# Miniprotein binders against Protein Hikeshi (HIKESHI): the designs that were tried, part 17

Target 1, 195 residues: Protein Hikeshi (HIKESHI), of Homo sapiens (Human) (q53ft3)
Amino acid sequence: MFGCLVAGRLVQTAAQQVAEDKFVFDLPDYESINHVVVFMLGTIPFPEGMGGSVYFSYPDSNGMPVWQLLGFVTNGKPSAIFKISGLKSGEGSQHPFGAMNIVRTPSVAQIGISVELLDSMAQQTPVGNAAVSSVDSFTQFTQKMLDNFYNFASSFAVSQAQMTPSPSEMFIPANVVLKWYENFQRRLAQNPLFW
Short names: E, the ipSAE of ESMFold2; O, the ipSAE of OpenDDE; V2, 0.75 times the mean of E and O plus 0.25 times the DockQ between their complexes.

## First folded at step 10 (miniprotein)

Design u2 (from u1 with Y4R A5L M8L K31Y; at its last look DockQ between E and O 0.01; V2 from the best seeds 0.00; counts 0 for: pae O 11.3 > 1.5, placed apart)
Fold by ESMFold2, look of step 10:
Structure u2 (fold): chain B 195 residues (1-195), chain A 119 residues (1-119)
Amino acid sequence: as target 1 above (195 residues)
Amino acid sequence: TPRRLAKLLERWAKILYRKGRLERAAKFLEYAIRLNPTDPDVWETLGEIYEELGNYEKAADAYRRAVEINPDDTDSWISLADLYEEMGETEKALKILEEAMKRFPESEEIKKRLEELKK
């Protein structure tokens, strides 16, 4: 459902689901991170009338989480880049993750995504000007994701001369998967509900 | 695959349910059931939603289906019996608890519910 990208790191697409409506990404070594990109994977959009509130959490001097609202992702704004460099000593905000008192390594922060009604999100106020333009972030994200997937899929590519008979296994040419992914991405950008 | 889509619809329905959008949550679960009618968790959740909506006939049908798919879940049996009692269908509630006693003869909770209902 969601992805999280930090420049120079592998994209995270396997959020930890900590409640039915709450998802978390760990950010190890968060002190070196200035920006994060949060985005919707293009497979299933939010139901009508819903979106995601995006939070940043870091451990305070006592090791307790401090949560701050960064902004939002919605079907109309499916990705956003957030500045977190100035937030690591800030005051916490009201948040839906407060019942989860999990002590963690002092160098690990978290990005939390809470699925909310749009009307509820309109009443929330993000800290400072954490949001950055999402247009360049979407382009950069799609290129990084395509590069990552293409490199991964290409590592499984075999020539016809290299194939071993495996009656229980099927193979497809690597470029077919890439072409499918490009087509799916294009359709989702035009109509998030086409599936 | 249809099974994967059904699971995704269920996930969204649970979120809608938690956010108080009961009618929409039920609609998503009904779509999930059309794709995969054999998941007892989906039927049980649908029963809970219809019960909160006050549609007791649909709630009973959904709970009954959940019991038929997974008869080892004692909570589903109790939920169905409690719903029939709320509907004033005491004989149906008794029949459900008696069937549950055959399957769970050591369950004190079912025995207590059966004794309470015979009063």
Scores: ipSAE 0.000, ipTM 0.382, lowest interface PAE 10.7, mean pLDDT 74
Fold by OpenDDE base, look of step 10:
Structure u2 (fold): chain B 195 residues (1-195), chain A 119 residues (1-119)
Amino acid sequence: as target 1 above (195 residues)
Amino acid sequence: TPRRLAKLLERWAKILYRKGRLERAAKFLEYAIRLNPTDPDVWETLGEIYEELGNYEKAADAYRRAVEINPDDTDSWISLADLYEEMGETEKALKILEEAMKRFPESEEIKKRLEELKK
């Protein structure tokens, strides 16, 4: 349902489902991460009237998780870019992930997505510094993101005839990647600050 | 379709190329070729990138492939000939231009290149 992308890293498409409505990505070595992209894979849409609240969790000096609301993804806005490099000094916000004893190594942060009602999401206030503020920074990030994603996707591209049967493995058709790109470009063109 | 994806990769490669990210651009085109090996424009662009990277052998291969796929494109013939000239392979360059002249006897550009190479 969700993907997570960090520039210079492999795309994560396998979120850990920690609850019926909650998904988590692990981000190792989070201190080196400036931006993270959270996006819908396009396989499963949100139910009508629902979207995803995106949270970031990092360990504080005591090793306790600090959760902050980054923003939202919806069927209408299926991808978002968040700056996380400046969030270390932020206060924790109310979050739906509770005391999930996620055995965290000190160097691992988490992206959490909570599927919530759109009406409820509208009442929430993301941390102000999580939004990519400058068009230039966004453009740079977008370019890096796209480069990384295409490099990753292209490295695995095989014809159907070349595919090794792996029933336990999910495959994303190349056309899905193209559609995602086209949609992303369209949205970017319509609103450079769509995220 | 694979062809659509190839075209997308080509566009991105060109952007990367303009930004001076030559190695990355080449990788994108190499993948585009895997998806659509019969696109002469991709081979031509890849040849240009390899040439700028100083990989003349790969550049030659790419330009040759472009010529083979679309022998009616005079630019591909000229690119290949020019590359051979840069490589010091004057005899190969001449051969390419002579073959091009046979195919395009009315091409003033090929004629000019051939005359320049014979000097």
Scores: ipSAE 0.006, ipTM 0.161, lowest interface PAE 11.3, mean pLDDT 80
ESMFold2 (binder alone), look of step 10: mean pLDDT 82; pTM 0.777

Design u3 (from u1 with A5L F28W; at its last look DockQ between E and O 0.01; V2 from the best seeds 0.00; counts 0 for: pae O 15.0 > 1.5, placed apart)
Fold by ESMFold2, look of step 10:
Structure u3 (fold): chain B 195 residues (1-195), chain A 119 residues (1-119)
Amino acid sequence: as target 1 above (195 residues)
Amino acid sequence: TPRYLAKMLERWAKILYRKGRLERAAKWLEKAIRLNPTDPDVWETLGEIYEELGNYEKAADAYRRAVEINPDDTDSWISLADLYEEMGETEKALKILEEAMKRFPESEEIKKRLEELKK
């Protein structure tokens, strides 16, 4: 249902489901991370009237869970970029993850996604410094995301001689992905907010 | 695959169920069943949802399908028998428990339920 992407790292698509409506990704070495992308995998959207609240949890020595609301993903905004490098340690807000039995490891933070009714989400306020704050930071994150996507897609490349017949399946040539990547990079350099 | 898509529909249906959207949850489970009718857990969940909705006939149909697909699951047998009791159909409940007792002769839960109905 969800993915989690950090620039320069492999994409995570296998969230730990800790309740029917709650999903968690581990972020090892979180202090080296400035931004994280949370996104819908896209195969089955949220049911109508629902969306996802996205939280961040620090590993701390107090033993108390500290989760901060970063923002939201919805069918209308299925991908969002969150800044985590400026969040205050030890501060938290009301959140649905407070009673979870989660094993904590030093230097491993967590991203939590709680599926909720949109009416409930409208009453929630994200922490004020989680949004992307500058075009330079946005551009850097976007460039790393593009590199990660291209490397991921390229790892599945096969030659035409290696293809298995599958008449009901659609394929795209690998050079289409490369052409898209190069065009996107050019447009991003011209206008980082072009999409 | 259809099995994978059916499992994703089941996940959304369970979230809808947890959030109190019973009729929508049933609808999504029925979609999952059309793609993969052979998962007894999906049929059992559908039975539970229809029971909460008060649609006992659809609940009984769903529990019966769960038992037919996986007759080794004692919980499904008990759920079906308990539903027939709720419907006032004690003869059907007794028949279900007697068949379950043949399959699970060492189940004290089924034995206790059967003895309670015979009294």
Scores: ipSAE 0.016, ipTM 0.421, lowest interface PAE 8.0, mean pLDDT 76
Fold by OpenDDE base, look of step 10:
Structure u3 (fold): chain B 195 residues (1-195), chain A 119 residues (1-119)
Amino acid sequence: as target 1 above (195 residues)
Amino acid sequence: TPRYLAKMLERWAKILYRKGRLERAAKWLEKAIRLNPTDPDVWETLGEIYEELGNYEKAADAYRRAVEINPDDTDSWISLADLYEEMGETEKALKILEEAMKRFPESEEIKKRLEELKK
């Protein structure tokens, strides 16, 4: 249902479901992370009238988890970029994960997604400056997304001689992916908001 | 989800359309429609592609579907009427515009089109 992307790292598509309505990603070495992208995979939408509140948890100086609301993802806004590097000085807020005994290891932060009613989400206030709306951040994210996709797709590339016959499966030539990548990069470089 | 996939197909179809690959674009939109038949935008786009392909009958069907799904979109009414006019089916075009006028009595565009057809 959800994905989590950190620049320079593999995309995470397997959230730990800690409750019926709560999902968690682990972020090792969180101190090196500036931005996190949370996105819907597109496989399962939110139920009607519901969305996801996205929280970040990091250990404080005492090793206690501090949860902060970063922002939201919805069916209408299925992805968001959050800056987490500056959140170390923030105060903890009420969060839906407090009652959960989530095993934490040192140096590992967590992204938590709580599925909530949209009306309830509207009453919540994310921490300031967590939501990244800058063109630069968007460009960086997009570039990383593209790279991730390209790397992912290319990892499956095989020569025709290496292919296992699968008559029921459709194949896309690798050159098509490459051309798409190149074209997209070019367009992105010209105008990050070309769409 | 089927709806998400349909939207992706639509986006890709539009890219193909811009690249002049009309037939392929149409095929992708047809797939999108099968996944989500209630998206008026897909029908509208498909109508446009069929029109450019010279398949006026399919274009008419697509635009009609768009109108049926979203009768509050004046553009779909106009597209259908314009297509009928291009097809030489002036009576059908008039009927569509008259129905549109009843629904949107304040639409200057529809009024203008109707006046043009009556000349």
Scores: ipSAE 0.000, ipTM 0.169, lowest interface PAE 15.0, mean pLDDT 82
ESMFold2 (binder alone), look of step 10: mean pLDDT 83; pTM 0.790

Design u4 (from u1 with Y4R A5L M8L E10K K31W; at its last look DockQ between E and O 0.01; V2 from the best seeds 0.00; counts 0 for: pae E 15.4 > 1.5, placed apart)
Fold by OpenDDE base, look of step 10:
Structure u4 (fold): chain B 195 residues (1-195), chain A 119 residues (1-119)
Amino acid sequence: as target 1 above (195 residues)
Amino acid sequence: TPRRLAKLLKRWAKILYRKGRLERAAKFLEWAIRLNPTDPDVWETLGEIYEELGNYEKAADAYRRAVEINPDDTDSWISLADLYEEMGETEKALKILEEAMKRFPESEEIKKRLEELKK
């Protein structure tokens, strides 16, 4: 349902589902991460009237997780870019992930996505520093993100004749990737800050 | 790389262009430009598409950009001049051709177009 991308790293498409409505990605070496992209894979849309609240969790000086609301993803805005490098000084906010005893190594942060009602999401205020502020930085990030995703996706491109039968694996047609890209580019073209 | 993706978009745009899907081709080229703004061929092709779509202002911008990026391409100069002529901007067309003539004094095509505009 969700993907997570850090520039220069492999895309993560397997979120840990910690609850029916909650998904988590681990971000190792989070201190080196400036931006994170959270996006819908396009396989499963949000139910009608629902979206995803995106949270970031990092360990504080005491090793306690600090959760902050970064922003939102919706069927209408299926991808968002968040700056996380400046969030270390932020106060924790209420978060839906509770006291998840996520055995965190000190160097690992988490992205949490909570599927929530759109009406509820509208009442929430993301941390101000999480939004990509400059068009230039966004453009650079987007380019890096797109490059990473393209390289990743293309590395798995095989013809049907080259496919090894794997009943336990799901395959995404290349045209889906293209459609995703087209949609992303369209939105980017309309508003570089479409998230 | 962004450049690789831009090339892919460019290739797809050209295919779409050949298939007569002009609006879609333009979008792909616009995306390609964002990834690689220094490809003069993308700008030139985009100019052509905009021209065919009747978006003359955007076409002019695209051709100008193509000329700026690759001033050694005579085709871009000619495309821009021809567009200005079509737009009724004869003075601009003349200026472009005069500048092109300075750069390419041996170009018979530029010379011919310049002579045609001066009549």
Scores: ipSAE 0.000, ipTM 0.169, lowest interface PAE 10.7, mean pLDDT 80
Fold by ESMFold2, look of step 10:
Structure u4 (fold): chain B 195 residues (1-195), chain A 119 residues (1-119)
Amino acid sequence: as target 1 above (195 residues)
Amino acid sequence: TPRRLAKLLKRWAKILYRKGRLERAAKFLEWAIRLNPTDPDVWETLGEIYEELGNYEKAADAYRRAVEINPDDTDSWISLADLYEEMGETEKALKILEEAMKRFPESEEIKKRLEELKK
């Protein structure tokens, strides 16, 4: 349902489900991490009226989790880059994860995603330094690339279900992925700042 | 794969169901069934949702499919019989429990339900 990417590491796509509406990714060696990308996995969006609140947790000196709200992912913004380098010494905030028994390693931070109603998310205030700077061209490039791929692939998944000779199956033709890749590379070659 | 997509749809539908979005949950489960019609948990959940929506005929159809897929689950048989009893269809509820007794002759729960319904 969700993916988590840290620069220089393999993409994580198998979140630990700690409740029906709550998902967690472990971040070992968290002190070396400056940014994290959270994105929707697959072609199925959030149900209408819902989205995901994204939290960052690190252990305190006693190994107890300290959770901070980073921001949100929604159908309108299905991926986001969050800066966490300044949050490892911050104070905790209200969060939906603190009452649950989550198996943790004391030296491992976590990214938590709670599926919530959009109205409930509008009442929440992220930590002020979590947002990605617009002058960070690498993280901006990564964000735009993820958004572009998600929108392109998602548009074909629905239309293929309608035109497939076996309507019980959903698929994305391999050439759709190739066409997206070729188009993206062409646009980047023409203008490295095309976004 | 279609099975992985069906499992994802089921997961989202269960979240929607817990958040009170019954009609949307049903639509996701209907799509999940199109991709993988052999998951009895999907059919049972769909039955529960249709029952809460008041669509008792659709609920009965869904529970019956759950029983057909996994006839070893006594809870599914009981859910179907209880639904027919709620609908006032006592004869149908009796037939379901009598068929379940053939499969589970040692089930005290089914015996109790059958005795209660005959009164």
Scores: ipSAE 0.000, ipTM 0.223, lowest interface PAE 15.4, mean pLDDT 71
ESMFold2 (binder alone), look of step 10: mean pLDDT 83; pTM 0.778

Design u5 (from u1 with M8F E23K; at its last look DockQ between E and O 0.01; V2 from the best seeds 0.00; counts 0 for: pae O 11.7 > 1.5, placed apart)
Fold by OpenDDE base, look of step 10:
Structure u5 (fold): chain B 195 residues (1-195), chain A 119 residues (1-119)
Amino acid sequence: as target 1 above (195 residues)
Amino acid sequence: TPRYAAKFLERWAKILYRKGRLKRAAKFLEKAIRLNPTDPDVWETLGEIYEELGNYEKAADAYRRAVEINPDDTDSWISLADLYEEMGETEKALKILEEAMKRFPESEEIKKRLEELKK
């Protein structure tokens, strides 16, 4: 349902589902991460009237997790870029992950997505510096993201004749990636800040 | 912005090009050109792709456009000349190199290419 991308790293498409409505990505070596992209895979949309609140968790000086609301993803805005490099000094906010026994490693941060009602999300206030708002930053990020994604995905490209039967696995045709790109470009052209 | 979109298309085209998807790469660059026709890099890359596809006339047009937009790029001049040579258009290749030499009298590469063609 969700993907997570850090520039220069492999795309993560397998979130840990920690609850029916909560998903978590691990971010190893989070100190080196400036930006994170959270996006919907397009396989499963949010239910009507629902979206995702995106949270970031890092260990404090005592090793305790500090959760902060980064922003949101929705069916209408299926991807978002967040700057996390400056969040280390931030105060924790109310978060939906507090009661969950998430295995925590000191060097690993987490991205949490909580599926919530859109009305509830509207009442939440993300940390002010997390959202990437500059067109230039977006451009750079988008380019790196797309390169990373394409390089990763294309490295696994095989012809149908080369495919090993794996009934339990889902395959995405390469042309779907291209179609996604075209759609993404169209959206960018219409609204550079659609994300 | 159209310029941003063009750069994005260019990047994807390059990736497609590296993966051997030449026709698709060309389509992306053609779209990029429509959005930003004054980017010489896009024209140059498109020329390369057309050349690899065997579309020499289109390649020539693309390289010519690159030269026109950015006449200070020696690579575009050389690409065009090399293409003409490959096409058997030796006289055109010579003319291009001679014009390039006037612009870049200190270019050893252009000089070398000129000498090779005059042999």
Scores: ipSAE 0.005, ipTM 0.183, lowest interface PAE 11.7, mean pLDDT 82
Fold by ESMFold2, look of step 10:
Structure u5 (fold): chain B 195 residues (1-195), chain A 119 residues (1-119)
Amino acid sequence: as target 1 above (195 residues)
Amino acid sequence: TPRYAAKFLERWAKILYRKGRLKRAAKFLEKAIRLNPTDPDVWETLGEIYEELGNYEKAADAYRRAVEINPDDTDSWISLADLYEEMGETEKALKILEEAMKRFPESEEIKKRLEELKK
């Protein structure tokens, strides 16, 4: 139902469903993360009148979760970029995850999405300036990203004669994929809607 | 695929149900059933929603479908019988439980329910 993307990491599309209406992504090594992208999977949107409240959780000095509202994803804003770099030592707020038995490795942060009625979401206030911009739906984002990746990677293609013997296979140098990802992140930071 | 689309509709329907949007939840489940009518749990959920809406005829139809798809699930039989009891149709509830007893002669729950209705 949702995806989660951190710069320099593979996209996560297999959220832990902790309730019918609540989904969680683990963020290992969260202290090195500055931004996270949350987006909707597939072509089946929220039912009319519903949306998703997005939360960030990190363990406090006692290892207890501290949950903070980052913002929202809706049919009109199906993806969003959230800044979390300044939130890793903040105070908690009211949230719907407090009484749940969420499986959590100590020292790992989490992104939580709670599906809510839009009227209920209108009464919620995100912490600080966590939201930075919206991005397109997961399907549209994925299609544009794949098109961009294909065009970039193909510009570095080498002939079979330029490689060790394995003529039935095509190879892409590992640093090409990394360069593409780094370029994509830079362009996303400059203009999240460049694609 | 139709089965994949039906899965997403079911997910949204369950969330709508949890949030109290019963009529919307029923509509989503009915669409899911049109795409994939083979999941007895979906039919049972639809029955529960129609029961809460007070549409007992549609609830009975949905529970009966769940029993037809998976007759080895005693919970579906009990749900249908309980619905008939709520409708005041004790003879139909007894017939359902008697049929279930033939299928599950060792079930103490069904036996207890039969005894309670015959009082």
Scores: ipSAE 0.012, ipTM 0.421, lowest interface PAE 8.8, mean pLDDT 76
ESMFold2 (binder alone), look of step 10: mean pLDDT 84; pTM 0.808

## First folded at step 11 (miniprotein)

Design v1 (at its last look DockQ between E and O 0.02; V2 from the best seeds 0.00; counts 0 for: pae E 21.3 > 1.5, pTM E .737 < .8, SAP 79.43 > 70, placed apart)
Fold by ESMFold2, look of step 11:
Structure v1 (fold): chain B 195 residues (1-195), chain A 119 residues (1-119)
Amino acid sequence: as target 1 above (195 residues)
Amino acid sequence: TPYAKAMLLRWKAILYRKQGDLEKAIELLEEALRLNPKDPRAYFNLGRIYLRLGELEKAKEAFERAIEINPDSPYAWEALAWLYEEMGDTEEALKVLEEAYELAPENEEIKKELERLEK
């Protein structure tokens, strides 16, 4: 359902599902992370009237988790970039994750996603320093994520001679992915905020 | 609360329906309706499942109950139109699909379906 991407790291697509409506990604060595991208994989949309509240959790000096609301993802806004570098000294937020997803390792933080009603999400206030602070930082982070996605997708490429018949599957030629990548980079250079 | 539980059960059922586990989806929707008997979205989803199973009369009853509770939703009317098309009743499908179009004229999928059936 969800993916989590940090610049310079492999994309995570296997969230730990801690409840029917709650998902968690581990972030080891969180002190070196400045931005994270949370996105929907496109396989399972939110039900009508629902979306995802996105939280960041880090351990305090006692090793207890401190959760902060970063923002939201929805079917209409299926990806978002969050700045977390300034949150490691901030106040906690009210959150739905409870004891069942407490991290106990001082060097590991978590991204939590809770599926909630859109009406409930509209009343929540994200922490103010989680917003992307500049276009240049946003553009650089986005470019690194695009490179990571391209390398990931390319790792599954096979030639037509290597392909096994699979009539129940749909296929996209690798050249289409390359054309998409090149066009996206061009558009990003022209308008870094077009997406 | 029982209404919150009913909503979560319906959400889970929608997921199972989209993944093709129709038996589990029905089970969850029936439980949701025990907790909230006037949930038009639960009836709508039951109708879609019965339609995929080919149980046309059950599908019709479910869509009609959804419309009875919330007649302003174009999606239940659109679903009923699709049901009539599966039954071979194109005239009734057109009438019902026109209701859906009047409620959501900007919906491109409804417009395409109307144009296809008017041929």
Scores: ipSAE 0.000, ipTM 0.079, lowest interface PAE 21.3, mean pLDDT 71
Fold by OpenDDE base, look of step 11:
Structure v1 (fold): chain B 195 residues (1-195), chain A 119 residues (1-119)
Amino acid sequence: as target 1 above (195 residues)
Amino acid sequence: TPYAKAMLLRWKAILYRKQGDLEKAIELLEEALRLNPKDPRAYFNLGRIYLRLGELEKAKEAFERAIEINPDSPYAWEALAWLYEEMGDTEEALKVLEEAYELAPENEEIKKELERLEK
C-alpha cells in the first residue's frame, strides 16, 4: 500500500504492518537523512473518507521514541515530501502508535503511517517546516526520486528467457520505463509544474 | 502519446480486474488497443480475463493474437497451453507448451508442466 523513499537509498515498499491501520518503515542512519518521501503504491487506495497521517519517530536522549506528525497522504494527494533533518528539537506529540516496545537501535528512526478518517486528520497540526514548499527543492527531490525508482526497477530486469511464467503478474519492459523516465525528465526540465 | 495513454489504460484495467470488475477491465483494454492495435500485452490480458469468464473461444483468439504480434513470449504460449488443457485438448496443449519451452528452457514451471502432460 505504501512506499518510502530516501534520496540515495533503495525504495522501501514493504512496510511493517503493526496494526490493521498502522504501517511502519525503518530508517537506519536517520541522522544523515534530510528528506523522506512517502507515497502510495497505487495498488490499494484508502477507503472512502480515509487517509494517512504520517509520523516520524526518533530516539530521544533517553532512547525513548518521540513521534511527530509530519503531514498527510490521501487518495487526492498520494505522495508527500517531508524534511526531517531539523526535527530533533521538536516537541513530541501524543503517539497514535502506542508504547510499542519496539527494540530500537539508536541509529534507526521510523516513519509511521496511521490510516485515519479525513475529518480527524483535518484537526491535527503537523510540525512546522516539515513540508517541502520550495519549487527548487521539489525539483531536486523529484529528480532523485526518479533516479532511485529507475535504479530500483532496473535491478530487477531480466531477459525474456529468464522470466518465469506468472499469469497473475503484469510485466513492463525496461525500455518502456526508461522512455518514460527520459520523457518525464525532459518535461520536468521544461516546466517543473507541468502536471 | 497514444502509447503512453494505452499503457495507463492497461494499468487501470489491471486495477479493475483485481477489484473484480472484469467488464470495465475489458473496456479499458479495448480502448488501449484502439490507441495501440499491436499491443501483445493488451491481448494477453484480454485472454486472461476471457479465460476467467469462461469465454474460451475469445480467450483463444486473444492469446493467438498476442503470439502473432510477439511470438517470442513464453507467457503467451504457456497461457495458450493452459487454455487447450481447459478445453480438453491435451495434444495441442503439449504442442504449444513445447514452443514455450523452446523459448524459455530454463523455466522450471514450463518443464514441470511438460513432464506432467507427457505422462
Scores: ipSAE 0.005, ipTM 0.156, lowest interface PAE 12.6, mean pLDDT 80
ESMFold2 (binder alone), look of step 11: mean pLDDT 80; pTM 0.738

